# Designs tried in a protein design chat: VHH binders against G2/M phase-specific E3 ubiquitin-protein ligase (G2E3). Part 13

Target 1, 328 residues: G2/M phase-specific E3 ubiquitin-protein ligase (G2E3), of Homo sapiens (Human) (q7l622r371to698)
Amino acid sequence: IWNSALDAFRNRNFNPSYAIEVAYVIENDNFGSEHPGSKQEFLSLLMQHLENSSLFEGSLSKNLSLNSQALKENLYYEAGKMLAISLVHGGPSPGFFSKTLFNCLVYGPENTQPILDDVSDFDVAQIIIRINTATTVADLKSIINECYNYLELIGCLRLITTLSDKYMLVKDILGYHVIQRVHTPFESFKQGLKTLGVLEKIQAYPEAFCSILCHKPESLSAKILSELFTVHTLPDVKALGFWNSYLQAVEDGKSTTTMEDILIFATGCSSIPPAGFKPTPSIECLHVDFPVGNKCNNCLAIPITNTYKEFQENMDFTIRNTLRLEKE

## First folded at step 4 (VHH)

Design k5 (from c2 with T58Y D103S H108S; framework vhh_gefurulimab)
Fold by ESMFold2-Fast, scan of step 4:
Structure k5 (fold): chain B 328 residues (1-328), chain A 123 residues (1-123)
Amino acid sequence: as target 1 above (328 residues)
Amino acid sequence: EVQLVESGGGLVKPGGSLRLSCAASGFTFSSYAAAWFRQAPGKEREFVSAISSGGSTYYADSVKGRFTISRDNAKNSLYLQMNSLRAEDTAVYYCAASPTLYSWLRKSGYDYWGQGTLVTVSS
């Protein structure tokens, strides 16, 4: 299907308004006209092939890859063109774009800030997590020294004088890995999306197209998060009671914290991966004033407090302030 | 008994293509980051391309769009597809591997190196 589509879309007499008819006919002729599928089936298979191709990376929410051979063959351009044609001809909602890729198309790469969820490479994600979880300037400098060659290679070396400098370092690494590294594939893909004026429509009606193009994670609930986190140590019954009450308060909109915020704080991810988390998310109850998210092992340390009010205030304060600094 | 063995080097004309291979043995290659470096006569060894254990790829500016790094963990192999070769690509190409991301990113980050394979671009 992919090869038939490429052949049709690369033809000298290519007409985007009729490209689906031509590709569908070519596919049926290659297989034999005795078992013709529907045009809708053809578009669905084409979009499925595109989603799972080497041109994109990530599990459910995808960003562009960097494949030099695909670049040389203009495959990113062809992918954008195929997507545009499918959208115009009533093909399926792709539903696999990351919000970051979408925002790059609508607002431009320079106005887009990637997040840890955009990093599909486990090793790069671990560098970012390790930097984020540094608690002292000495630890931060040690981590930077260990990955010095990488940071130099990607142009992200910076002077570290305070612990808060880690947030700007993470921003730089995310910007390089998710945006700058794939700049050429992105420009090629963007040009393909101009087919039939699709890119201009995406930019004019971003909310409508986000619903069609972007991956929508399953809604997180108090029940889902409660079941996700395993208690590994001797539990404090009162603290676990407060944790469950807090999840319910978040679900009911009685907290400024969202379910996504809690998950990001504990794991670095805004949604549950298809294969689940490794290691399995866990909760420990500690005699501390404020919660701690250990993203390296998906462990959330919750404080043992005397009142629920204190628990909620300390949870809201820490999660909000930690995530605000990470986004800056 | 860790070994990296490069192959595929040779003489090629400008504009031609060449594929380098690196065979890994004595360790679990899939857990390692791997890279290609090159050293031209009279010059210091320079970075060409790297691939993390997770598959993220990185390229030197001079080779972007022309070279493609890839790995086949089932075959314990690393590859470098070189297209549109230029005279300045003439060098001994080295395969390198590191057991951890943190190790390969230090100044002495690559623990294991091959012996190199010579690529000559000339007409």
Scores: ipSAE 0.000, ipTM 0.331, lowest interface PAE 14.9, mean pLDDT 81

Design k6 (from c2 with T58Y; framework vhh_gefurulimab)
Fold by ESMFold2-Fast, scan of step 4:
Structure k6 (fold): chain B 328 residues (1-328), chain A 123 residues (1-123)
Amino acid sequence: as target 1 above (328 residues)
Amino acid sequence: EVQLVESGGGLVKPGGSLRLSCAASGFTFSSYAAAWFRQAPGKEREFVSAISSGGSTYYADSVKGRFTISRDNAKNSLYLQMNSLRAEDTAVYYCAASPTLYDWLRKHGYDYWGQGTLVTVSS
């Protein structure tokens, strides 16, 4: 199906109003009565192929990749064109754009601030997490020294005088990795989306098109978080019971903490990343007063308490105060 | 027969470095949490650092930023890299293993203990 669409869209007599019809006819010629399908089936399969192609990175919420061969073959332009035509011809809601990619299309790259969730590269994500978790200037300088070659390569080296300089450093790394690195693919994709005036409509009606184009993060549930975190040491049965009760209380709105807050506290991410977490998130039960989130290892240490009330109060207090300080 | 054997202790000057090793045998080390404790003359054993079976690390405030705990499950070994050593770090260092972790205020929950290795920090 991708080959049929690509053949139609690259044709010198290309007509956007009939591109889907031509691609569907080519598909039928190649597969005959064995693969008759409907035009809606064709569009659905085409969009699924595009979503899962090497042109995008991330698993559920996707940004553009940097694929040199795809750039040489003008595939980012063709992808934009296919998306535009599918939308006009009543194809399925794509539903896979990151909010960051969408904002770049609507408001421009210069007005868009990427977040850690946009980073699908494990090594880059770990650098950002380590910088964010630095608690002293000496610790921050040590982290920078360790990743010096990377920061120099991407042009993000800066003078570190105070701990708050880490926020500007993270902003620079995110800006480079998510926006500047993929500038050429982005411009090519954007030009394709101009087909049939689609980009103009996206820019004119951003709320409506965000609902169609962007991935809506799945609401994190007690079940999802419970299954996400594995227990690596012999579990404390009572503490794990309190952990599961806490997740249910959060889901039921009986806690000031959200599922998103718990995930950020343990991993630094507000949603489960495309390829899952590396390393796999884990729970450890410790004789401590308050929980500890080790973002470098995706490990959550939960307190062993005598009562559930004490457990919930200590979880709520620590998560809220830790995340409040990180936002500053 | 469960055994933990520490090595790497010695005499070092203030500001110096030492690397302690602990060799585990007789159990599935990869399934256990492991920790370093120390005991100075006339004092109770105190927590130094711990590492979970999954690799999560924890440190006493007195050693944070100076000591690094690590493990090599293929070699059934636990390590403690000690940098910027101080006179106050002088102690017998013990490795310990347990299926559960305990915080730096408790010595309980570590089922297996080594015999210790002496670290002396003096001029």
Scores: ipSAE 0.000, ipTM 0.073, lowest interface PAE 26.3, mean pLDDT 79

Design k7 (from c2 with S98R K107S H108G; framework vhh_gefurulimab)
Fold by ESMFold2-Fast, scan of step 4:
Structure k7 (fold): chain B 328 residues (1-328), chain A 123 residues (1-123)
Amino acid sequence: as target 1 above (328 residues)
Amino acid sequence: EVQLVESGGGLVKPGGSLRLSCAASGFTFSSYAAAWFRQAPGKEREFVSAISSGGSTTYADSVKGRFTISRDNAKNSLYLQMNSLRAEDTAVYYCAARPTLYDWLRSGGYDYWGQGTLVTVSS
């Protein structure tokens, strides 16, 4: 299927209006009447092949990869072209783009801030998690010294004078890994998406196309998050009551915080991995003013407050402020 | 009301061992992260080791493999087992506590501090 599509789409007599018909005929000629799939089945298989190809990285929400052979063979351009043609011909909703990839296409890379969830490389993700969990300037400098060669290679070394400098360091690493590293594949893919005016339509109607192109996380509910987090200490009944009320308020749209924001704050991920989290997410109740997310062990510390209003205000403020600082 | 009291400091020869204790009172110690800091004469105070309310530990590179931090929440106590002591370990050792090891949003690192206990490593 991939080879049939490449043959049709690379043809010098290429006509986007008929490319799918040509690819479908080539595929059927190669396999005969024993491969009777419909045009829509062909497009579904092609999009599935594209999604699972070496051109994209990530498990569910995907970003572009950096594959030197694929760049040499102009495959990022061909992928963009195939995707555009599939969309015009009524193919399936791709549903695998990261929000970050989508925002780069719509608003440009310079106006897009990646998040930890965009990092599929285990080693890079661990470096970011370790930096985020530093509790002192000395800890932060120690972590930087341990990954000094990597930070030097990617041009992210910076002066560290306060603990809050870690947020700018994380921003620099995310920007390099997710955006700058894949700039050439991105520009090639973007040019392919101009086929049949598709990129221009994506940019004109971003809300509609986000629904079609972007991965939709499993619908996170108050029940799902409540059951996801295991209580790690003997419970403060009032604090756990406030936590459950907060999850319900978020689900009902009565908080500016989303279910995804809570999960990112605690784990660094916007969705539950297919195999679940390792370690298992946990919640602890502490005599603190503000919640704390320990992404290294998937632990969420919630404050013990006198009123629910105080609880919600401190949760909303801390989660949004922490995510905003990581995005800035 | 809130109090952290260090003990166990003293004079020890290079290669020796000491166990420092810190007794906490006036707050719910089990809900707090705790740490050991040290300050040598004429030097700035430096981080040594920390332990979260849940028992996760962190160590400065200079003491990793030689020192072990532990806690006993039933006794409201923090400990630092120091092995293979060096002249460079000579310092006043301070016990400190904060709401959580990972709370980087509060101003200042640690809310509560002890008065310190002197450790002298001499030949």
Scores: ipSAE 0.000, ipTM 0.090, lowest interface PAE 22.6, mean pLDDT 80

Design k8 (from c2 with T100R L105F K107T H108S; framework vhh_gefurulimab)
Fold by ESMFold2-Fast, scan of step 4:
Structure k8 (fold): chain B 328 residues (1-328), chain A 123 residues (1-123)
Amino acid sequence: as target 1 above (328 residues)
Amino acid sequence: EVQLVESGGGLVKPGGSLRLSCAASGFTFSSYAAAWFRQAPGKEREFVSAISSGGSTTYADSVKGRFTISRDNAKNSLYLQMNSLRAEDTAVYYCAASPRLYDWFRTSGYDYWGQGTLVTVSS
């Protein structure tokens, strides 16, 4: 899917209005499919590949990475183009941008203040946490001495005379790590998003696009549910692929089932408890027609089907009917 | 298809040593922070040790000086060398990984987990 999209989007005769059709045809030819999936399915899989690519960092709420090979191959620009074209052609709501990345696109990096949650690097996060927890100037200076080489390398060394200087130091580190470090990938990605005037529309209607592009805290996402359920022994690779595609379809509103419905079906709960579930939610793949939710064990049995269409129909039917009966 | 698989657990006498291994697959391990947690019978899962993508390490006070965390990115593997083992070290040991680490000390900071390997220290 990613290679088919790159072939179409890098074409010398590239036309944004027809790039999706070309990529879809290339995809079907490569896999020898006689019954290709919908173009909508192609866009969903493409966006899923993009979200999980090396171009982005973070688990749920994502910022741009600094990948030198990807930058050299102009992949950040291509990612921006793919995302813009997908949005115009009715693809899924991406829903994975950090608020920080979104604000950089709308208001500019100079008007954006990153937060600790934007830092996926363990060492950098640790430095920031230690600086923030310093209670004396002596402790602060000790911490700075321990990470002196790093602060010098990133150009964030500053005079420390009062404890309050720690806040400006943290701001400098966040600004470098989240914004300055990825400046070239960001500009490339931003140029790609100008395709079909999409960036201009994002900047004109930020509230509406934030809802579409940004990860929403406290919302159950396909990624959250996918990671919540552990796979039992003897997994069926195809069935698990369909499960992940189903979660994405539910998130994109292409199913009458909601993320809450799936969670209730499997666990009896509409939200994830602060301490997590006991026992840990799990998935097992069975040669059955319809899924089974075992709420006592937090176990979801998913059917092994020959097609995704059968999978989605059987999931939607069973979850809807089971929950309807439980309400009554 | 992200997987973490622990191995190397077993029965050891007090004062003995064990080396735990964690094999990572389905993702670029070298870009991830990784950690070991343990859970003793009837207790909550607790932090043992963490290692950053850059190789920086941190340890719980109870294991500092006795345990050593290390990684081999070429083999997509994480290790925990446990020396001078005590009865109190008896637990199921879990491997964990995350590209983004909000708090290295808390289980909520990690996105990916292994199934665990049992370590029993008794005579």
Scores: ipSAE 0.000, ipTM 0.152, lowest interface PAE 18.2, mean pLDDT 80

Design k9 (from c2 with S53T L101M Y102W W104L H108S; framework vhh_gefurulimab)
Fold by ESMFold2-Fast, scan of step 4:
Parts: sequence; structure tokens; C-alpha cells
Structure k9 (fold): chain B 328 residues (1-328), chain A 123 residues (1-123)
Amino acid sequence: as target 1 above (328 residues)
Amino acid sequence: EVQLVESGGGLVKPGGSLRLSCAASGFTFSSYAAAWFRQAPGKEREFVSAISTGGSTTYADSVKGRFTISRDNAKNSLYLQMNSLRAEDTAVYYCAASPTMWDLLRKSGYDYWGQGTLVTVSS
């Protein structure tokens, strides 16, 4: 399928209006009647192949990869072209773009702020998590010294005088890894998307195209999050009761915090990975005023409070302010 | 296919200079971080210097101040200018390229390798 599409789309006499028909004919000749049916069936298979190709990285919400063979073969350009043609010819909603990739296409890379969930590289993600979990300037400097060569090479070394400097450091690492590192694939992909004026339409109607192109995370519910987080061996019964009530309040829209916000606070991810979290997310109850998210071990420390109102206020306040700082 | 070809090695006297070149072909070199490693007889391959896609550089302590890494993306080439050479710099020098920027000091971080060029610092 992929090879049939490449052959058709790379043809010297390429005509976007006929490219799909040509690819479909080539497919039928090369693979017999294994995929009999409509042009729409062909487009569905082609989009599935693109989504699962080495051109994209990430579990469900995908960003562009940096693949040497793909760059050599101009595959990022071809991928953009195939997506554009599929959209014009009534193909399926791709539904796999990260919001970050989409925002880069619409608003430009310079106006886009990636998040930890955009980082599919385990080692880079661990560096970011360790920086975020530093609680003292000394701890932060120790972490920086351990990854000094990496930070120096990507141009992210900065003067550390206060603990809050960690937020700008994380922003710099995310910007490099998710945006600058894949600049060449991105420009090539973007040129392909200009086919039939599709990129222009995406930029003109971003809300409509976000619905079509971007991954919609599986709806997180109170039940899903409750089951996701394992309870510490000696739980505080009252605090756990408040935790369950809080999840229900969030689901019912009685909190400004979303299920995604809670998951990001505890794990750094806005959705549950297909393979699940390692380590398994856990809840612990502490005699503290405010919750703590330890993204390094996927642990959420919840406060032990006298009233549910106090619990909800402290949860909402901390999660909201922590996520705001991480996005700045 | 992907190739990295080193050149410029040879015999030099202590205190002398050499410039190594690495020619990349079969991939988009400008999108890759690149590095020089070396292997002395009977020793493991060790890091010498690396350069990012953006031009940021890092050096092993043993060569800092003496060696300079540079790249020319228009020519798909990587260079290592070696000054104040010592007998301990004698090794086969390898060019390497990586699509990722995490910890470029690790041999395992590199996907593409050249065949090496011998540098002998003696008499």
C-alpha cells in the first residue's frame, strides 16, 4: 500500500485528482483482491500505515520523528502530500497528531510550547522529570552536573541561582527536543501539506482541523483514575474518601481541574500509555497541606485534611499553579 | 547507502598538527549530531569531541584547548583540527553520526560510523 502510494505520488505526471485512483489500481495489480472495495478503503489503509510508520513518534498522540532513512528518501514531504490528498478526497480523519505538532503547523514553532507528554525518548523524559522534582538548588545543580554534556550540546545550560530556574531549563529542553531537533522533517512535512492548498485551509480553520487531525485522548473518568492509582499499604481512610469524592467532583464539572490535569500532575502524561505506566501510579496520604506529584515514580501524595472543602481547594490550587508554571 | 568516510590521518611529530575530515553521504547530514571517537591499540573506543545540529560543541578533557571540531553542512562534512599533538593521541579516529542529541558521549548513541583513519604521533 505504502509503496503503491509512493509510486503514484512520485509520478512525473502526478495529478492530485487522479493520484488515489492510480494508487488503488497499482494496489489491486500488486496485491490481488486482498483489499477489494472503495477508494475510501484504500485511503483508510494508507492513513493507518502513515500513523504507524517511522515518520511519527509517540504512543497515541504523535509528533514527527527524526529518521535518517526517511529524510534521505524525502518521505516527510511525501507523507504531507498523502495526508493532504486524502483529506481532499474524503479519506478518514487522521486523528493522531499531537496538539503540539498541530500548533506548530497553525501558529508556528516559535509560538508553540511542548509538554512532557511530547517526549517519547525515555532518557530525555527522565532528565526532565528529575529536574522538575528537584526541591533544592543543590539537588538541581547535582542533576545538571550529571547530564551536563547533554545540556551543553543542545545549548540549554543556564545560570542556576534559584530553584525556580528549573522551569526555564525544562522549557528550553522541551523546545529543543520536540521542536528544534525535528526542524528539517517538519519543514519537509509542511511543504507536502501545501498540496491542494490544504495547509492554508488548516491555518484558516484551526478549530475544525484540530478536531480532524489531532488525537482525542480516551475520555478519562473518575472510575478510570481511581483504578489506575494503587493505594499505599497503610491508607488514611478519610483522605481516600476525599480523593474518590474529588475524582467524582472533577468528572461532574464541579472543579476547574480536569482529569487530564490530575494525570499530568502525577505522571507528566495527559493520557494513559498503551503499555501502561512504569512504575504503576500510586497514591500516598501525607500530613501535609498541599498535594505533591512525584512524576519520577508516578506517585501522588494527597493531603490529610479535616474537611472535603479544604481538600478540594488545596488540590485545585496546587494542580492549577503547578501546571501553569510548567507551561511558562 | 549511508556512508561516513574519514581522511587526513597520518604520521606527525609531537607538537605537530593534523586536520581530519569526514565526508557524509546517503543521508541528510545537517539533521544529525556528529562526533569523533578514537581507539588506541588494546583500548576501548573513547569519546573525543561532538558537535550538535546547531553547532554547539563539547570536548573530552584530554583534548580540550588543543582540538577543534567543526562542520560544513553545505559540503556534508565534519572536521577535527588537532593541534599540539602528543604521543598519547595515537589512535584510529572514527567519525560518527546520531539523529538524537541525548548523551553524545556514549558509543551506543550513534547509528552511523566510519571505517576510521590512523593517526600516529611519533618521532
Scores: ipSAE 0.000, ipTM 0.134, lowest interface PAE 21.4, mean pLDDT 80

Design m1 (framework vhh_7ocj_1)
Fold by ESMFold2-Fast, scan of step 4:
Structure m1 (fold): chain B 328 residues (1-328), chain A 123 residues (1-123)
Amino acid sequence: as target 1 above (328 residues)
Amino acid sequence: QVQLVESGGGLVQAGGSLRLSCAASGFTFSSYAMGWYRQAPGKQRELVAAITSGGSTRYGDFVKGRFTISRGNAKNTVYLQMNSLSVEDTAVYYCARGTLYPFKYETPAFDYWGQGTQVTVSS
């Protein structure tokens, strides 16, 4: 599939409106007409191959890689072109772009701030984590000395006089690794996306295109939250029954609280981090009227109530009012 | 989904040998460069060995002449034969997938890693 697509898309008589038809015919010739494939099946397989190719890096939310051979073979351009044509011909929603990659396409690299989750390189991620967790200037300077050659190579060395200097250092490393390092692949990919005016449409309608191009963290469900929180030993059976019923009520839209609200109340985060929470989220049952979210421990204390109605009312009231105060 | 699974690690006496294996799935193995990295406690991850799709090899200075990387395309597996092991070789060893098309003058970039296998060398 990838080779059939590349052959069709690299043809000197390339016509974007017919490239998919040509690639589809080439693929069918390889398998014979007795194996009925649809253009949609072809586009789905092509997009799956693209997502999992060496041109992108990251587990679920992907950024462009720096593959020198692929760049020299113009593969980033071809990838942009294939993606554009697939979108126009009703192919699947790609759904694998990082928000950072998408923002670079829409707002430009200079207006985009990468985050730690954009870093797929284990060693670079560990350097950033160590810098962020430094609690003294001495610790920070020690970490910098250990990675001095790397920081010098990427042009991120700076004078460290206070602990707060670590934030600017992290920003510099993220900017280099996620944006500057892949500048040439990005420009090539962007040129490919101009095929059939797709890039211009993405830039004109960013809200609509973000929904189809960008990876969204798995939507929080009752099952996901139920499994996320470990139960302390010796739980109250009735209170846990009410907790599970509450999660189902939230999922069914029968509560004023959202799944996101519950997670923020318990952990301070609106989504589950890729590596999971540390410490592991937990539930404890207490003889109290209202729930308590201990964000430092990722622990949610739920009330032991006589009725489910009382449980839901107290959960809704506390979560919504606590989040409103924190939002200020 | 790309998956790399290491095996063959363990405890060995200094001067001994181990053979690590990495079973790959979810991609056309023969088209990719493969490599081995290692990380000891308190140290940065370092390249041990790499092998291109064509069979060309590259080694870290500290393992040249002692370790041999090889690949079995029919079994989608890359190997690291480790001879004359020393305590300094104690580390977690990671299998890595390189780029699809490496040039002869370029170090292969690596985009996927396995979970690692522990190698402990006793004195």
Scores: ipSAE 0.000, ipTM 0.087, lowest interface PAE 24.7, mean pLDDT 79

Design m10 (framework vhh_7ocj_1)
Fold by ESMFold2-Fast, scan of step 4:
Structure m10 (fold): chain B 328 residues (1-328), chain A 124 residues (1-124)
Amino acid sequence: as target 1 above (328 residues)
Amino acid sequence: QVQLVESGGGLVQAGGSLRLSCAASGFTFSSYAMGWYRQAPGKQRELVAAITSGGSTRYGDFVKGRFTISRGNAKNTVYLQMNSLSVEDTAVYYCATEYTVKPFGSRTYEFDYWGQGTQVTVSS
């Protein structure tokens, strides 16, 4: 199917402008209601094949790969073209783009900050985790020395004078690995998506297209997060009660923090991996003013406060500002 | 109630400069990212510059080196200094804030609340 589709789309006589000229997917609420049979079956198989191809990497939420042979054969361009044509002709919702890939298409690579979840390479992910968990300048320098050749190769070496330099280093590594490394595939893919004006429509209607293109993790609930985190130190009954009340407040929309934000703060991941977390996420109650997320151990330290209002304010403030700092 | 009020727009000749200001109210200004977007008639809205709560900045490639974003937390105001203006910079400029925290990395700086905009016109 893939080889037949590729031959057809590459054919000199194939003209995508003979397809529907109107932005069909935007005008029709029921994306798949056009025609039953071989056309819909073909587009579904094509999109499934594309999702699982070597052109994309990641398990559920996918980013572009760097495949030199595919790049040489112009396959990233053809992939963009096939996606555009499928969307116009009422094919299935792809639903596999990472938010990072989508944001690069809509807002540009320079305005997009990748996250650890975007890193499919185990060794690169481990380097980032180790850098983030450094607690001293000496520890940070030791980690950098161990991965010196890698950092030199990717152009991310920088002078380390303070512990806070680790945030810029992580940002540089993420930017290189997820965005800069795949820049040529990305530009080629983007040109393919211009077929039938689809890229322009994605950029004009980002909320609608995000719903169609991007992977949607299972909805996180207070129950799911409550059951996900185990207590590994003696719990403060009041603090644990406030934690459960906070999860309910977040679910009810009474907090500016989302369930995903809490999970990222504690683990670095916006969704629960298919195989679960290793190590198992845990909670500890500490006599501190503000919560602490230890992503290396998937451990969330929650503050012991006198009132729930103080607890929620400290949770919201710290999670918000920590995630903002890490985005930089 | 979140409110953003832009000022400082106007007509300027190519090569000139303008400074835009955005006065913010109704939220804890120092805790949120602020941004400037622009949109010319018939064109896509595009991010011009953003500044995080910590003061780190991002710029669109088309304005890098010419525009500078800054914030005054004591005054609840964000600024856009625009130098070496060209006719291509003609647009309505919008101040924006990330009122609701979005999941880290699920989207780039999500701007949930917008001002009314201020017109910038650069003559040849």
Scores: ipSAE 0.000, ipTM 0.091, lowest interface PAE 22.9, mean pLDDT 78

Design m2 (framework vhh_7n9e_1)
Fold by ESMFold2-Fast, scan of step 4:
Structure m2 (fold): chain B 328 residues (1-328), chain A 124 residues (1-124)
Amino acid sequence: as target 1 above (328 residues)
Amino acid sequence: DVQLVESGGGLVQAGGSLRLSCAASGFTFSSYAMYWGRQAPGKGREWVSGISGSGGSTAYASSVKGRFTISRDNAKNTLYLQMNNLKPEDTALYYCARGKLYPDSWTTPAFDYWGQGTQVTVSS
C-alpha cells in the first residue's frame, strides 16, 4: 500500500483527484490477493500505514518525528498530501493527531504550548519530570548539572535564582523538543496538507476537524474498568467488593492512583486499544499481600485483605512503585 | 511545618549493619507513603526504599534488595531503615522523604519534602 501510494503521489503529472484511482490500480497489480476490495478499504489501509509509520511518534496521540532519511525523501510532504486526499475522498477519520500538533497547524507553533504528554522520548520526559518535582533550588541546580550537556545543546540553559524558575525551564524544553526540533518536518507536512485546500479548511473549522484528526482518549471510569476485567474463577466476594470500592475511590479522586495507572499496571497500556486487548483482561483473587500485574496475559491479581483500608493502601503503593521501577 | 529529621548514620566496616531513623512531625504520618533516598559524593539522588502509610507494602531498589529492610512505627511517627551486609558503594548521605500525593508520573520518584540527611560511610 505505501509503495504504490508513494509512486502515484510522486508522479510529476500528479493529479490529487486521480491519485487514489492510480494508487488503487497499482496496488491491485502489485499485491494481488492483498489488494483492497474497495477505494474506502484502500484509504483505510493507507491511513493505518501512515499512523504507524516512522513519520509520527507517540503511542496513540502522535506528534511528528525527526527522521533525517524521511526528510531527505520528502516523506513528510507526501504524508500531508496523502492525508489531505484521504479526507477529501471520504477516507477514515485519522484520529491520531496530538492536540499540540493540531494546534500548531491551526494557530501556529508560536501560539502553541506543548505538554509533558507530547514527549515520547523517555529520557527527555524523565528530565522534565525531575525538574518539575524539584522542591529546593539546590535540587533544581543538581538536576540541571546532571543534564547540563543536553540543556546546553538545545539552548535551554538559564539562570536559576528561585524554585519557580523551573516552570520556565520546563516550558523551554517542551518548546524545543516538541516544536523547534521538528520544525522542518512540520513545515513540509503542512505544505502537503495544503493539497485540495484541506489545511485552509482545518484552519477555518477547527472544532470540526479536531474531532476528526485528534486522538480522543477513551475516558476511563470505574464502570469501564470493572467491566473490562473478566473474573477467571469464582471470586472472593469480599475482595471483589473491595476492588469495586477501590475503582470508585480512584474515580472520585480519593486515591493517588489513576484509572490509567491501574490499566498500565495490568496491561502496560494507558488506554484501551482500538482493537481491544488480546488476551482479554482478567482479574483473580489471591491469598497474597500485594497485587500483581501480569502484562503478558493482561491479568490483575488482587490481594485478599481483612480491611478496605489495607486493600487501598496496598493497591496504591504497589501500583505506584511498580510503575516507577519498570522505567528505572 | 513539615519536619523530617534523620539519625543513626556513622562509620561502619564492610559487612556491618546500621539502623537509620527518621522522626517526622507536622503532618498525619500514617496517611503518607515514606521513602529513603541517598546521594553519594558527586552523584545525583537515587531512591533506596519505600513503604506505604500502613506499612503493609514495601519496595526496594535492586541494589539494596535482600540487604535493607524498611519499616515504620506510626504510633511514634518514625521511619526506619535496617541496613545489613553494607558495602563500600553504600557510602552516601541518606535522606528521609515524604511521598507526593499527586505526582506528574509514577515512573519517577516524586517527593514533596526531604530531610537534611544522615551520613553513612562504609570502609573497605
Scores: ipSAE 0.000, ipTM 0.157, lowest interface PAE 22.1, mean pLDDT 79

